# Ledger of designs, part 22: VH-VL binders against 26S proteasome non-ATPase regulatory subunit 3 homolog A (RPN3A)

Target 1, 182 residues: 26S proteasome non-ATPase regulatory subunit 3 homolog A (RPN3A), of Arabidopsis thaliana (Mouse-ear cress) (q9lnu4r240to421)
Amino acid sequence: CRYLFYLGKIRTIQLEYTDAKESLLQAARKAPIAALGFRIQCNKWAILVRLLLGEIPERSIFTQKGMEKALRPYFELTNAVRIGDLELFRTVQEKFLDTFAQDRTHNLIVRLRHNVIRTGLRNISISYSRISLPDVAKKLRLNSENPVADAESIVAKAIRDGAIDATIDHKNGCMVSKETGD
Key: E = the ipSAE of ESMFold2; O = the ipSAE of OpenDDE; V2 = 0.75 times the mean of E and O plus 0.25 times the DockQ between their complexes.

## First folded at step 12 (VH-VL; framework fv_maftivimab)

Design w4 (from v1 with light chain Y93W; at its last fold request DockQ between E and O 0.80; V2 from the best seeds 0.84)
Fold by ESMFold2, look of step 12:
Structure w4 (fold): chain C 182 residues (1-182), chain A 118 residues (1-118), chain B 106 residues (1-106)
Amino acid sequence: as target 1 above (182 residues)
Amino acid sequence: EVQLVESGGGLVQPGGSLRLSCAASGFTFSDYWMNWVRQAPGKGLEWVSTISGSGDSTYYADSVEGRFTISRDNSKNTLYLQMNSLRAEDTAVYYCAKGDYPWDFDIWGQGTMVTVSS
Amino acid sequence: DIQMTQSPSSLSASVGDRVTITCRASQSISDYLNWYQQKPGKAPKLLIYAASSLQSGVPSRFSGSGSGTDFTLTISSLQPEDFATYYCQQSYWFPTFGQGTRLEIK
């Protein structure tokens, strides 16, 4: 299972996230119960790769026996992505900077900024049939000089990419979506 | 013993203001996200607001955004809810709740009643 | 917000019965689903978190199941002290609760 772990890490570095996920999950499943430290490392990398793929790991992954404390930084990272809050994401990166550096995951974690935005827009588009672009910027916690312009660009890109099913009402400065649960 | 004790509820007129407090003990207050959840008489539960352990992140239900402000004083182990521009529909029992990160509400206070009426 | 629809709104059952309460989310919430019990005049009490994990001190007759959009709380052998209102709540995004299920013991 150490082979599968290192294969998963190599594939992650090569941006082959789907294959990396499979290798890392297999490594975690096949590791002996007594190899807790190794199983923790497998789970950390699997969580990261799943986030990079645009998935949100299950809540129960973070309560596995003997792993809660060790996985807490990655749980907080997952929460920032799930909520879709860029300021929370920045805060988590700062809080656990040394842990992510020691795990060799810090450079890959910066790529998750796209996933924070994508998940945040997905949640917004489902929850609101119509929302102003200033309110989108506020909900994502955009901290730029012109957050409304950034929100417009981000929404337009998400529509082009098919990530959300919405349109921009340029006359009123709103995102108008069909994906609503409210 | 882990405890959450709300206070500051009462009768207030529409358009008025009220500040709720929640005193916390028995755990490291600054490690946990804190929440307000309300329940109108005879009705279900409604989340109101959340604040992160450090206080840097705050979230509000749409029904209260712009009118309510959540805050905390970690040196006093106290959570606050400043309620402005109160409306009749804000009438409820207000609970503070300790969340395990962020919205698994495992410990609740006893609640404090807020009545908004002429 | 993520809408949580709970069924039934109320039910009556006898001591010893198996009772099920369902909860449906308007979008997938994975296993980020909690169940609470609330007795009159009291604060809610967490029973189940992560869809199926039993909170410490909760009797084993309570169980939860489901993932995605459809979830179930089961009481395998109803006891007189189980008279209460039950709520589901998603913790995936900004929290929302089901409207509640009042369980009355015959």
Scores: ipSAE 0.827, ipTM 0.908, lowest interface PAE 0.7, mean pLDDT 91
Fold by OpenDDE, fold request of step 15:
Parts: sequence; structure tokens; C-alpha cells
Structure w4 (fold): chain C 182 residues (1-182), chain A 118 residues (1-118), chain B 106 residues (1-106)
Amino acid sequence: as target 1 above (182 residues)
Amino acid sequence: EVQLVESGGGLVQPGGSLRLSCAASGFTFSDYWMNWVRQAPGKGLEWVSTISGSGDSTYYADSVEGRFTISRDNSKNTLYLQMNSLRAEDTAVYYCAKGDYPWDFDIWGQGTMVTVSS
Amino acid sequence: DIQMTQSPSSLSASVGDRVTITCRASQSISDYLNWYQQKPGKAPKLLIYAASSLQSGVPSRFSGSGSGTDFTLTISSLQPEDFATYYCQQSYWFPTFGQGTRLEIK
């Protein structure tokens, strides 16, 4: 089990997230029930790798028996990603700075910022057929001097990269989603 | 015993303002996200607003964005909802709800009725 | 917003019956789905969270299942106190509720 865990970590560092996910999940499943601490570590890394892949872990992952308190920082982190809130993401990082340092997951969490943006935009794109760029900035909680301009750039990049199926209505300053929404 | 008690509801004219309060007891108030959920007469439930434990993060439904302000005073174990520019469609029973991070509403108050009418 | 669609809107049943209520999300919400019970003049009560986890104090005759977009609330043997309105609610993103299912006595 330890081999799979370390393999998962190495693969994670090497940006091989798909393979990392497999290794970490296997490690978690094969770990003895009595090895709670180890199982918790496997889950922490697995959660992050899944988030890095753009996948939101199930709610039930965070309520596993004996793991709720230990996984709380990662649950809050996941919620920031689900919401697509950059400020919340920042505050969660700050709140649990020592925990992430101790778990040696801080560097992974730094990478996760672009996933916060991606999932936030994806959620917005799915939920709204049309939304103003100022509202996009507000919903992402962009903390900058030019949040609307930054939002436009972020949306444009997401469209260009194929992360969302949308267009920018420059005349009206809106993001128009081509996906199903309200 | 965990308990939430809303107050501040009443009759107000369109364009008017109202401030709701929710007094919390029986749990560490500052550790939990808090929410407002409303229910128009004979209708379903509608989420209104959410605030983080520290108060640093606030969220609003599109229908109330720019008009309502959620806040909290953790020293008083109290949640607030400042409602401005009220409309007829804001008429509802307003519930405060404790969030099991953030939107699993495991504890609810009994609600306070807000009626917006000329 | 994520749209939640419940079925049926109303249901008549008898004590002892097995009752099933369904909820469909407009997009995948994983298991971020809650079920509430509301009686007239009362606040909603959480029954199920995370699609299938029974809230503390809720009778075991209540159960939830499903993931992704399709979810089900089941009452294995209806009791007199179970006649009420039931709501599903997604907690994957900003909360939205189903229209509700009114469960009445046949």
C-alpha cells in the first residue's frame, strides 16, 4: 500500500494526474482499516489530484468514519473549487496553511488556483445562458484593480482553451454560454 | 439544544427596507456558515444568501443581489439580513438555516414573515 | 442555476405503503443532494444529505439513493407522521430546490 501511495505522489509531482489518481485510490482502498492515519493521507492526496483533474470528489468522501475532522481543510478547499471563488480559495489556504505544509500538499494547492477559475467558470457557464462580465468577476470574486478586464481575459482564455463553450458579447459586455442553462 | 430564532419580519411598502435577525444558540456560531432561505406563501423554497463563519465570504441569489446584505455578529451569535428596495415578490417566510458547510441545512429557525405590499 | 425537477408533484398513499420520490438535476451534482421534509406551518427538516446519508434522529425507513443527475427518496413503510411535503436540494453549487412533492393520505 505504501508503494502505491508513494507512486501516486511521484506521479502527482510529475503532473501525471490520471495515473496518480489510480495509484492513490488503490492505496486508500488496500490500506488496512486500522491504518487510519495512512488512509487519511491517501485521501488527502487523492482529493487534490482529483481536483487538479477538474473532478469534484463526492460529498461522502469527506464524511468517512474517523476522517471528517482531518479532511475538513480539504473539504473547505474543495468547496472553494466547487463555488469557483478565488477569495474563498485564498482564505482557505491561509486558514489551513500549517496543515497543508505538514501534509506537504501546499505546492499542489498552489497549482489548484487555475482549477478554481476553471470550475467557477464552468459552473457559471452551465448555470447561466447569459451573464455580464462584471457579474462573472463578482461570482469569481476576483480581487484585482480591474476585475472586469481580468474576467474578460480569463473568460477569453477559457473559451480559447476549450474549457467552456461560450462566446463574449463585447458590445454588451457579456459571456454567452452555448451550454444548457437557465 | 441547537436553536435558531428569527425576528424582524413585518409589513413594509414596496421600495421600503427591513432588517431581519436570527439569534443562534446551542452551538459555536462562528464555526458555521449561515444562510437565509425564503418561502413565498404556498410556494417552494428559495435560497437567498449565505455567509461564511468569519463573515469574509458572502453570496446572494441573483434575485436579491444588490438589494440584500447578509452579515453576522459572532460576539452576539446573531445573523442579519438587511433588505432594501423591497419588492412584492420578496413576500415570504424567511428562514435562517445553519449550514453544514456550506449548504447542507441541518438546523432551521421557525421563520419570520415578510410582507411587501402597498 | 442548476434546475431541480421533482416527480411527482403530489402523491396519495396509505399507511404502510412504500413511497418513492424522484429528483433530477439539470447537470451532474455528484452526490451533493439533500432531502427535506416540511409540514404545514413548520420549517423544513433535513432527512438525507450527501444523497444517501441519513441525518441524525431520522427514522431508518427513510433512505436516499442516486448520483449524478438522478436521485430517489424512499420511505419503506409510510407512517402517519410522514404525510408532508418533501423537497430535494442540490448543494453542489449555489443552492436550488426542487418544486416539492406533497404526500397526502389516500
Scores: ipSAE 0.881, ipTM 0.937, lowest interface PAE 0.5, mean pLDDT 95
ESMFold2 (binder alone), look of step 12: mean pLDDT 94; pTM 0.956
OpenDDE, look of step 12: ipSAE 0.861; ipTM 0.929
ESMFold2, look of step 13: ipSAE 0.818; ipTM 0.904
ESMFold2 (binder alone), look of step 13: mean pLDDT 94; pTM 0.957
OpenDDE, look of step 13: ipSAE 0.866; ipTM 0.932
ESMFold2, fold request of step 15: ipSAE 0.814, 0.826, 0.824; ipTM 0.906, 0.909, 0.910
ESMFold2 (binder alone), fold request of step 15: mean pLDDT 94, 94, 94; pTM 0.958, 0.959, 0.958
OpenDDE, fold request of step 15: ipSAE 0.879, 0.873; ipTM 0.935, 0.933

## First folded at step 13 (VH-VL; framework fv_maftivimab)

Design x1 (from v1 with heavy chain D104Y; at its last look DockQ between E and O 0.87; V2 from the best seeds 0.81)
Fold by ESMFold2, look of step 13:
Structure x1 (fold): chain C 182 residues (1-182), chain A 118 residues (1-118), chain B 106 residues (1-106)
Amino acid sequence: as target 1 above (182 residues)
Amino acid sequence: EVQLVESGGGLVQPGGSLRLSCAASGFTFSDYWMNWVRQAPGKGLEWVSTISGSGDSTYYADSVEGRFTISRDNSKNTLYLQMNSLRAEDTAVYYCAKGDYPWYFDIWGQGTMVTVSS
Amino acid sequence: DIQMTQSPSSLSASVGDRVTITCRASQSISDYLNWYQQKPGKAPKLLIYAASSLQSGVPSRFSGSGSGTDFTLTISSLQPEDFATYYCQQSYYFPTFGQGTRLEIK
């Protein structure tokens, strides 16, 4: 099972997230009960890879017996991605800086910024049939020098990528969602 | 023991303002997300606002965004809700609730009644 | 927002009965679903979190199940203190509650 763990880490570095997920989940399943520290490491990396794939891990993963405290930083990270709040994402990274450094996951976590944005836009597109681009920027917590322009660029890219079903009303500066979920 | 005690409710006219407080005890206040949840008489529960343990992240229901401000003073173990431009629809019992992650409401206060009418 | 629909809106039952309350989300919320009990004049009390995890101090006759969009709260053998209103609440995104289910004495 240690081979599967290191293979999963290598595949993560190689950006082969689907294969990495497979290896890491299998390593976690095969790990003996006595190897709690190893099982925790497998779960930490599997959580990260699932987030990089655009998945939101189940709440119950973070309450596994004997793992709740150890997985807490990754639960808070998952919450920031799920909500789609870039400022919360930044504060979680700061709060657990030492833990992520010790786990050697810091650089992977930086890659999640795209996932925070994608999840945030998905949540907005489901919740609103129409929303101004300034309000999109506010909800994502964009802190750039031109947040409204960045919001327009981000929304346009998400539409082109098929991540959201929406259009941009350029005259009124709004995103118009075709989603029916409100 | 963990306790949350709301105060500051009362009768107010439409367009008025009111400030609610929630005094917390029995836990490390700054470790927890704090929430306001309201319930109109005879109606269901409605989330109002949430603030992170540090106070750096705040969230509001659309119905109150721009009118209500959540804040906390971690040195006094106190949560606040500043309510401006009050409407009849804001009439409710207001509960404060705590959780160690967003929108898990483990412990609730007894609530304070806010009535908005002429 | 994510709409939560409870069924039934009310029901009558006797002590000892098995009771089932259903909650449906307008989109998948994984297992980010909580159940609360509220008695008249009192604040809600958390019973179940993560769809099926029993909160500390809650009797084992309460159980939860489901994931995705469809969730169930079950009381295996109803006790006199269980007559109350029950709410589901999703914690996946900005929280929303079901409209409530009143459980009354038959």
Scores: ipSAE 0.803, ipTM 0.903, lowest interface PAE 0.8, mean pLDDT 90
Fold by OpenDDE, look of step 13:
Structure x1 (fold): chain C 182 residues (1-182), chain A 118 residues (1-118), chain B 106 residues (1-106)
Amino acid sequence: as target 1 above (182 residues)
Amino acid sequence: EVQLVESGGGLVQPGGSLRLSCAASGFTFSDYWMNWVRQAPGKGLEWVSTISGSGDSTYYADSVEGRFTISRDNSKNTLYLQMNSLRAEDTAVYYCAKGDYPWYFDIWGQGTMVTVSS
Amino acid sequence: DIQMTQSPSSLSASVGDRVTITCRASQSISDYLNWYQQKPGKAPKLLIYAASSLQSGVPSRFSGSGSGTDFTLTISSLQPEDFATYYCQQSYYFPTFGQGTRLEIK
């Protein structure tokens, strides 16, 4: 199972996230129960790869017996991604800087910023049929000199890339989601 | 034992203000997200606001955004809810709720009643 | 918002009965679903978190299942103290509650 773990890591570095996910999850499943530390590492990497793929790991992943404390940093990281809060994401990175360094996962976490934005926008589009760009900026907790302009650009890109099904009402400065539900 | 005790509820006129407090004990207060959830008489539960352990992250329901302010004093193990521009529809029992992560409520206080009426 | 719909809104049962309450989310919430019990004049009490994890101190007759959009709370053998209102709540995003299920004695 160690081979699968290393293969997963290599694939992750190579940006082959789908294949990496499979390798890492298999490694975690095949790992001996007694190899708790190794299983924890497999889960840490699997969590990040799933996040990089735009998936939100199940709550139960983080409450596995013997792993709760070790996975806590990654749980908080996942929460930031799930919420789509850039400031929270930043603070979590800082809070657990040493842990991520020790786990050698810091480089992957840096890549997650894009996913934080993407997930945040998706959550917003699901929750609101119409929302002002300033509110989008606030909800993403954009920390920039021109948060409204940046929000507009981010939303426009997300629409263009097909990440969200929405339009921009430029007259009223709003994002209009085509999804049902408020 | 983990305990939350709300206070500050009462009768207030529309447009008025009220400040709720929640005293926490039995756990490391600063390590946990805290929440306010309200329940109108005879109605269901409605989330109101959430604040992170450090206080750096705050979230509000649309119905209270701009009118309510959640805050905390970790040195006093106390959660606050400043309610301004109160409306009749804000009438409810307000519960303080502890969470292990955002939007999770594992421990609740007894609640404090807020009545907004002319 | 993510809409949570419980079924039924109310039901009558007898002590010893097996009771099932369902909750449906308007979109996938994975397993970020919690169940609460509330008795009249009392604060809600957490029963189940992460869809199926039993909160500490909660009797084993309570169980939760489901993932994605459909969830179920089951009381295997109803006890007198179980007559209350039950709420599901999604914690996947900004929290929303089901409308509640009132469990009354038959």
Scores: ipSAE 0.776, ipTM 0.903, lowest interface PAE 0.7, mean pLDDT 95
ESMFold2 (binder alone), look of step 13: mean pLDDT 93; pTM 0.950

Design x2 (from v1 with heavy chain D104A, light chain S91D; at its last look DockQ between E and O 0.74; V2 from the best seeds 0.81)
Fold by ESMFold2, look of step 13:
Structure x2 (fold): chain C 182 residues (1-182), chain A 118 residues (1-118), chain B 106 residues (1-106)
Amino acid sequence: as target 1 above (182 residues)
Amino acid sequence: EVQLVESGGGLVQPGGSLRLSCAASGFTFSDYWMNWVRQAPGKGLEWVSTISGSGDSTYYADSVEGRFTISRDNSKNTLYLQMNSLRAEDTAVYYCAKGDYPWAFDIWGQGTMVTVSS
Amino acid sequence: DIQMTQSPSSLSASVGDRVTITCRASQSISDYLNWYQQKPGKAPKLLIYAASSLQSGVPSRFSGSGSGTDFTLTISSLQPEDFATYYCQQDYYFPTFGQGTRLEIK
């Protein structure tokens, strides 16, 4: 069990998230019931890796018997990613700074900023056939000097990277999702 | 033990304003996200707005964004909804609801009726 | 928005019957699905969260299942107090509710 957990952590640092996920989930499954603390650590790291992969862990993972209190910081982190709200994400990191430092997950959690944006854009593209770039900036909670310009750049990059299936209507300043174009 | 009590509903003309209040008791109010959910007469449920425990994060349904403002006063254990530019389609019972990070609304108030008509 | 569609819209049943109500999401919502019961003139009451987790104080004859887009609420042996309207609601993203299912006495 500890070997698979150690491998999962190394693979996470090496950006091998798919392999890391497999190792961490296997470690959690193989851990004895009596090893609650170890199972909690496996779940924390598996949640983090799944978020880095662009997945949203199931709600039920956070309500496992004996783990709800311990996993709550990671549930709040998951909520910030799921909502796609960059200010909420910053607030959660500040609220649980000591917990994430103790878990040694703080530096990896910082990497999730990209995932907050990508999940937020995916949710927007599913929910709206057409939405203005100012409204995209507002929904992501971009806190910058020029949030509309940042939203345009972020959307363009996400389209280029294949993260969302959309186009930019430059004349009207809108993101247009595939559901509208069909 | 845990209670939410709404107040401030009433009859108002289109274009008017109204402020709803929700008094909370029996739990640490600042620890929980709070919500407004409405139900038009004979109709289903519609989420209206959400505010985080600290009050720093607010969210609105598209149908009310720009017209309604959710707020809270954690020193008074009170949730508010300021409703401006009211329309006939805003006519509903407005519920105050407690949520804890998912929108699983585990505690609801009794509701307060808002009627928008000329 | 993520649309939630319930089936059936209404249902007649007798005390003791087993009843199922279904809910379909327009997109995958994992297990971020809640069920509520509402009686006339009353606020909704949470029954099930996370698709299958029973809320405290809810009778064990209520159960939920499903993941992704398709979900069911089951009442194993209908009681007189169970005649009500039932709503599903996703909380994967900003909340949306199904249109409701009225469960009526036959």
Scores: ipSAE 0.801, ipTM 0.898, lowest interface PAE 0.8, mean pLDDT 90
Fold by OpenDDE, look of step 13:
Structure x2 (fold): chain C 182 residues (1-182), chain A 118 residues (1-118), chain B 106 residues (1-106)
Amino acid sequence: as target 1 above (182 residues)
Amino acid sequence: EVQLVESGGGLVQPGGSLRLSCAASGFTFSDYWMNWVRQAPGKGLEWVSTISGSGDSTYYADSVEGRFTISRDNSKNTLYLQMNSLRAEDTAVYYCAKGDYPWAFDIWGQGTMVTVSS
Amino acid sequence: DIQMTQSPSSLSASVGDRVTITCRASQSISDYLNWYQQKPGKAPKLLIYAASSLQSGVPSRFSGSGSGTDFTLTISSLQPEDFATYYCQQDYYFPTFGQGTRLEIK
């Protein structure tokens, strides 16, 4: 199972996330129960790869017996991704900087920023049928010199890429979602 | 023993303000997200606001956004809810709730009643 | 917001009965679903988190199941102290509650 773990890590670094996911999950499943530390590492990497794929791991992944404390940083990271909060994401990175460095997962976490944005935007589009671009910026907690302009660009890109089903009302400065929402 | 105790509720006129407090004990307060959840008389539960352990992240329900402010003083193990521009529909028992994972509310206070009426 | 719909809104049962309450989410919430019990004049009490994990101190007659959009709370053998209102709550996104299920004695 160690081979699968290392293979998963290599594939992750190579941006082969789908294959990496399979390797890492298989490694985690095949790992002996007594090998708690190894199982924890498998789960940490699997969590990140799933996030990079745009998946939100089940809460039960983080509450596995004997792993709760060790996976806490990754749970908080997942929460930031799940709610699409860039500031929270930054805060979590800083809070657990040493942990991520020790786990050698920091570089992967850096890659998650775009996933935070995408997930956050999707959550917004689902929750609101219409929302102003300033509010989009606020909800994503964009920290930039021109948060509204950036939000517009982000939304436009997401629409263009098919990540969300929405339109931009330029007259009123709003994102209008075609999905069911408030 | 883990405990939350709310205070600050009362009767207020529409447009008025109240400040709720929640005193926490029995756990490392700063490690947990804290929440306010309210319940109108005879009605269900409604999430109001959330604040992260550090206080750096705050979130609000749309119904209270711009009117309520959640804050915390970790040195005092106290959670606050500043409520401005109160409306009749804000009438409810307000519960302080400890978050876990992070919105599984495993500890609740007994609540404090807020009545907004002319 | 993610809408949570409980069924039924009210239920009459007898001591010893098997009781089932369902909760449906407007979108997939994975296992980010919690169940609470609330008695009159009291604060809610967490029973189950992560859809199926029993909170410490909660009797084993309570169980939760489901994933995605459909969830179930089951009381295998109803006890007198179980008559209360039950709420489901999702925390996949910002929290929303079901409308509640009032369980009363037949």
Scores: ipSAE 0.852, ipTM 0.927, lowest interface PAE 0.6, mean pLDDT 95
ESMFold2 (binder alone), look of step 13: mean pLDDT 93; pTM 0.949

Design x3 (from v1 with heavy chain K98R; at its last look DockQ between E and O 0.81; V2 from the best seeds 0.83)
Fold by ESMFold2, look of step 13:
Structure x3 (fold): chain C 182 residues (1-182), chain A 118 residues (1-118), chain B 106 residues (1-106)
Amino acid sequence: as target 1 above (182 residues)
Amino acid sequence: EVQLVESGGGLVQPGGSLRLSCAASGFTFSDYWMNWVRQAPGKGLEWVSTISGSGDSTYYADSVEGRFTISRDNSKNTLYLQMNSLRAEDTAVYYCARGDYPWDFDIWGQGTMVTVSS
Amino acid sequence: DIQMTQSPSSLSASVGDRVTITCRASQSISDYLNWYQQKPGKAPKLLIYAASSLQSGVPSRFSGSGSGTDFTLTISSLQPEDFATYYCQQSYYFPTFGQGTRLEIK
């Protein structure tokens, strides 16, 4: 169990998230039920790795017997990623700074900023056929000096990467989505 | 013992303003995200707005964004909804709802009726 | 927004019957699905969260199932107090509700 947990942590640092996920889930499954503290640690790291993979963990993972309070910081982190709100993400990191430091996950959590943006843009793209770049910046909660310029850059990159099916109407400052939600 | 009590509803002309209040008791108010959900007469439920426990994060349905403002005063255990530029389609019972996770609405008030009519 | 569609829109059943109500999301919402009961003139009451978790104080005759896009609420043995309208609601993104299912006791 401890070997699989340690291996999962090493693979996370090495950016091998798929292998890390499998090691961490195996560690959790092999741990005895009485080892609640160890199982909680396995779940915390598995949640983090799943978020880094671009997955959103199920709501029910956070209500497992005896784990709800301990996993709450990682549930709030999951919510910030799921909503796609960068300011909420910053607030959660600040609120639970001590917990993330004790878990030694704080430096890895900063990598999730990309996932917050990606999820936020996807949600916007399927919700709107046309939206102004200032409104994209507002919905993502971009707090830079030039949030509209940042939104344009972020949207352009997402289009080039194929993450969203959209175009930029530069004359009117809008993102125009080709996606249609049914 | 856990209670949410709305107030401030009434009859308002189109284009008018109204401020709703929700008094909370029986729980640690600042720990919970708070919400407004409305229900037009004879119709279903529609989410209106959400505010985080600290008040730092706010969210609005597209139908009300720019016209409504959610706020809270944690020292008074009170949630507010400032409604400006009211339209006939805003006519509804407005519920205050406590949210966990954050949109599991586990406690509701009894609602306050807002009627927007000439 | 994520559209939530319930069926049937209304249903009549007798005391003791097993009743099922379905809810369909326009996109995957994992298990982020809640069920509410609303009696005439009253506020909604949370019954089920996380698709299948029973809210505290809710009778065990209520149960929920499903994941992804298709969900069901089941009442295993209908009681007279279960006359109400039932709503599903996704909590995955900005919340949306189904249009409701009115349950009438024969």
Scores: ipSAE 0.784, ipTM 0.892, lowest interface PAE 0.9, mean pLDDT 90
Fold by OpenDDE, look of step 13:
Structure x3 (fold): chain C 182 residues (1-182), chain A 118 residues (1-118), chain B 106 residues (1-106)
Amino acid sequence: as target 1 above (182 residues)
Amino acid sequence: EVQLVESGGGLVQPGGSLRLSCAASGFTFSDYWMNWVRQAPGKGLEWVSTISGSGDSTYYADSVEGRFTISRDNSKNTLYLQMNSLRAEDTAVYYCARGDYPWDFDIWGQGTMVTVSS
Amino acid sequence: DIQMTQSPSSLSASVGDRVTITCRASQSISDYLNWYQQKPGKAPKLLIYAASSLQSGVPSRFSGSGSGTDFTLTISSLQPEDFATYYCQQSYYFPTFGQGTRLEIK
């Protein structure tokens, strides 16, 4: 079990997230029930790797018996990712800075910023058939000197990369989603 | 005992304003996200607004965005909802609800009735 | 918004009956689904969270199941105090409720 965990961590560091996920989840499943601390660590890393893959872990992952308090920081982090709120994501990082440092997961969390943006945009595209770029910036809570311009660039990139099915109405400064309407 | 108590409801004319309060007790208020959920007479439940524990993050339903403002005073264990430019469709019982991060509403107040009518 | 659709809108049953209420989400919400009970003139009460976790103090006759888009609330043996309106609610994104299911006595 420990070997799988360490293998998962190595793979995570190597950006082999799919393989890392498998190793970490397997480690968590095979871990003795009595090894609560180890199981918690497996889950923490698995949660992050899943987030890095663009997955949202199940709510029940965070309510496992004996793990609720320990996984709370990662639950809040996951929620920030689900919401797609960059400021919330930042505040969660700050709030649990010591925890993430102790868990040696801080570097992984830094990588999640991109996923926060991506998830936020997807959530917006699903929720709104049409939305102004200023509102996109506001909903993502972009903290920049030119939030509207940045939002446009981010949306354009997401469209180009196939992350969202949408178009930009440049005349009206809006993102138009082709997905199911509001 | 964990408890939420709403107040501030009443009758107001369209275009008017009203401020709701929710007094919390029995738990560490600042540790929880708080929410407003409303229910029009004979209708279902509609989420209105959410605020983070620190108050730094606020969210609104599209139907109230720009008109309502959620806030909190953690020193007073009180949640607020400032409602401006009220409309007839805002008529409802307004509940404050504690969120188990953030939208599992495990504790509810008794609600306060807001009636918007000319 | 994520649309939540409950079925049925109303249901008549007798004490002792097994009752099933379903809820469908317009998109996958994993297990981020809650069930509430509301009695007339009262605030909603959380019954189930995370699709299948029983809230503290809730009788074991209540159970929830499902994941993704389809969810079910089951009352194994209906009691007199269970006649009420039930709501599902997704907590995966900004919360939305089903339209409710009114459970009334036959």
Scores: ipSAE 0.878, ipTM 0.935, lowest interface PAE 0.5, mean pLDDT 95
ESMFold2 (binder alone), look of step 13: mean pLDDT 95; pTM 0.960

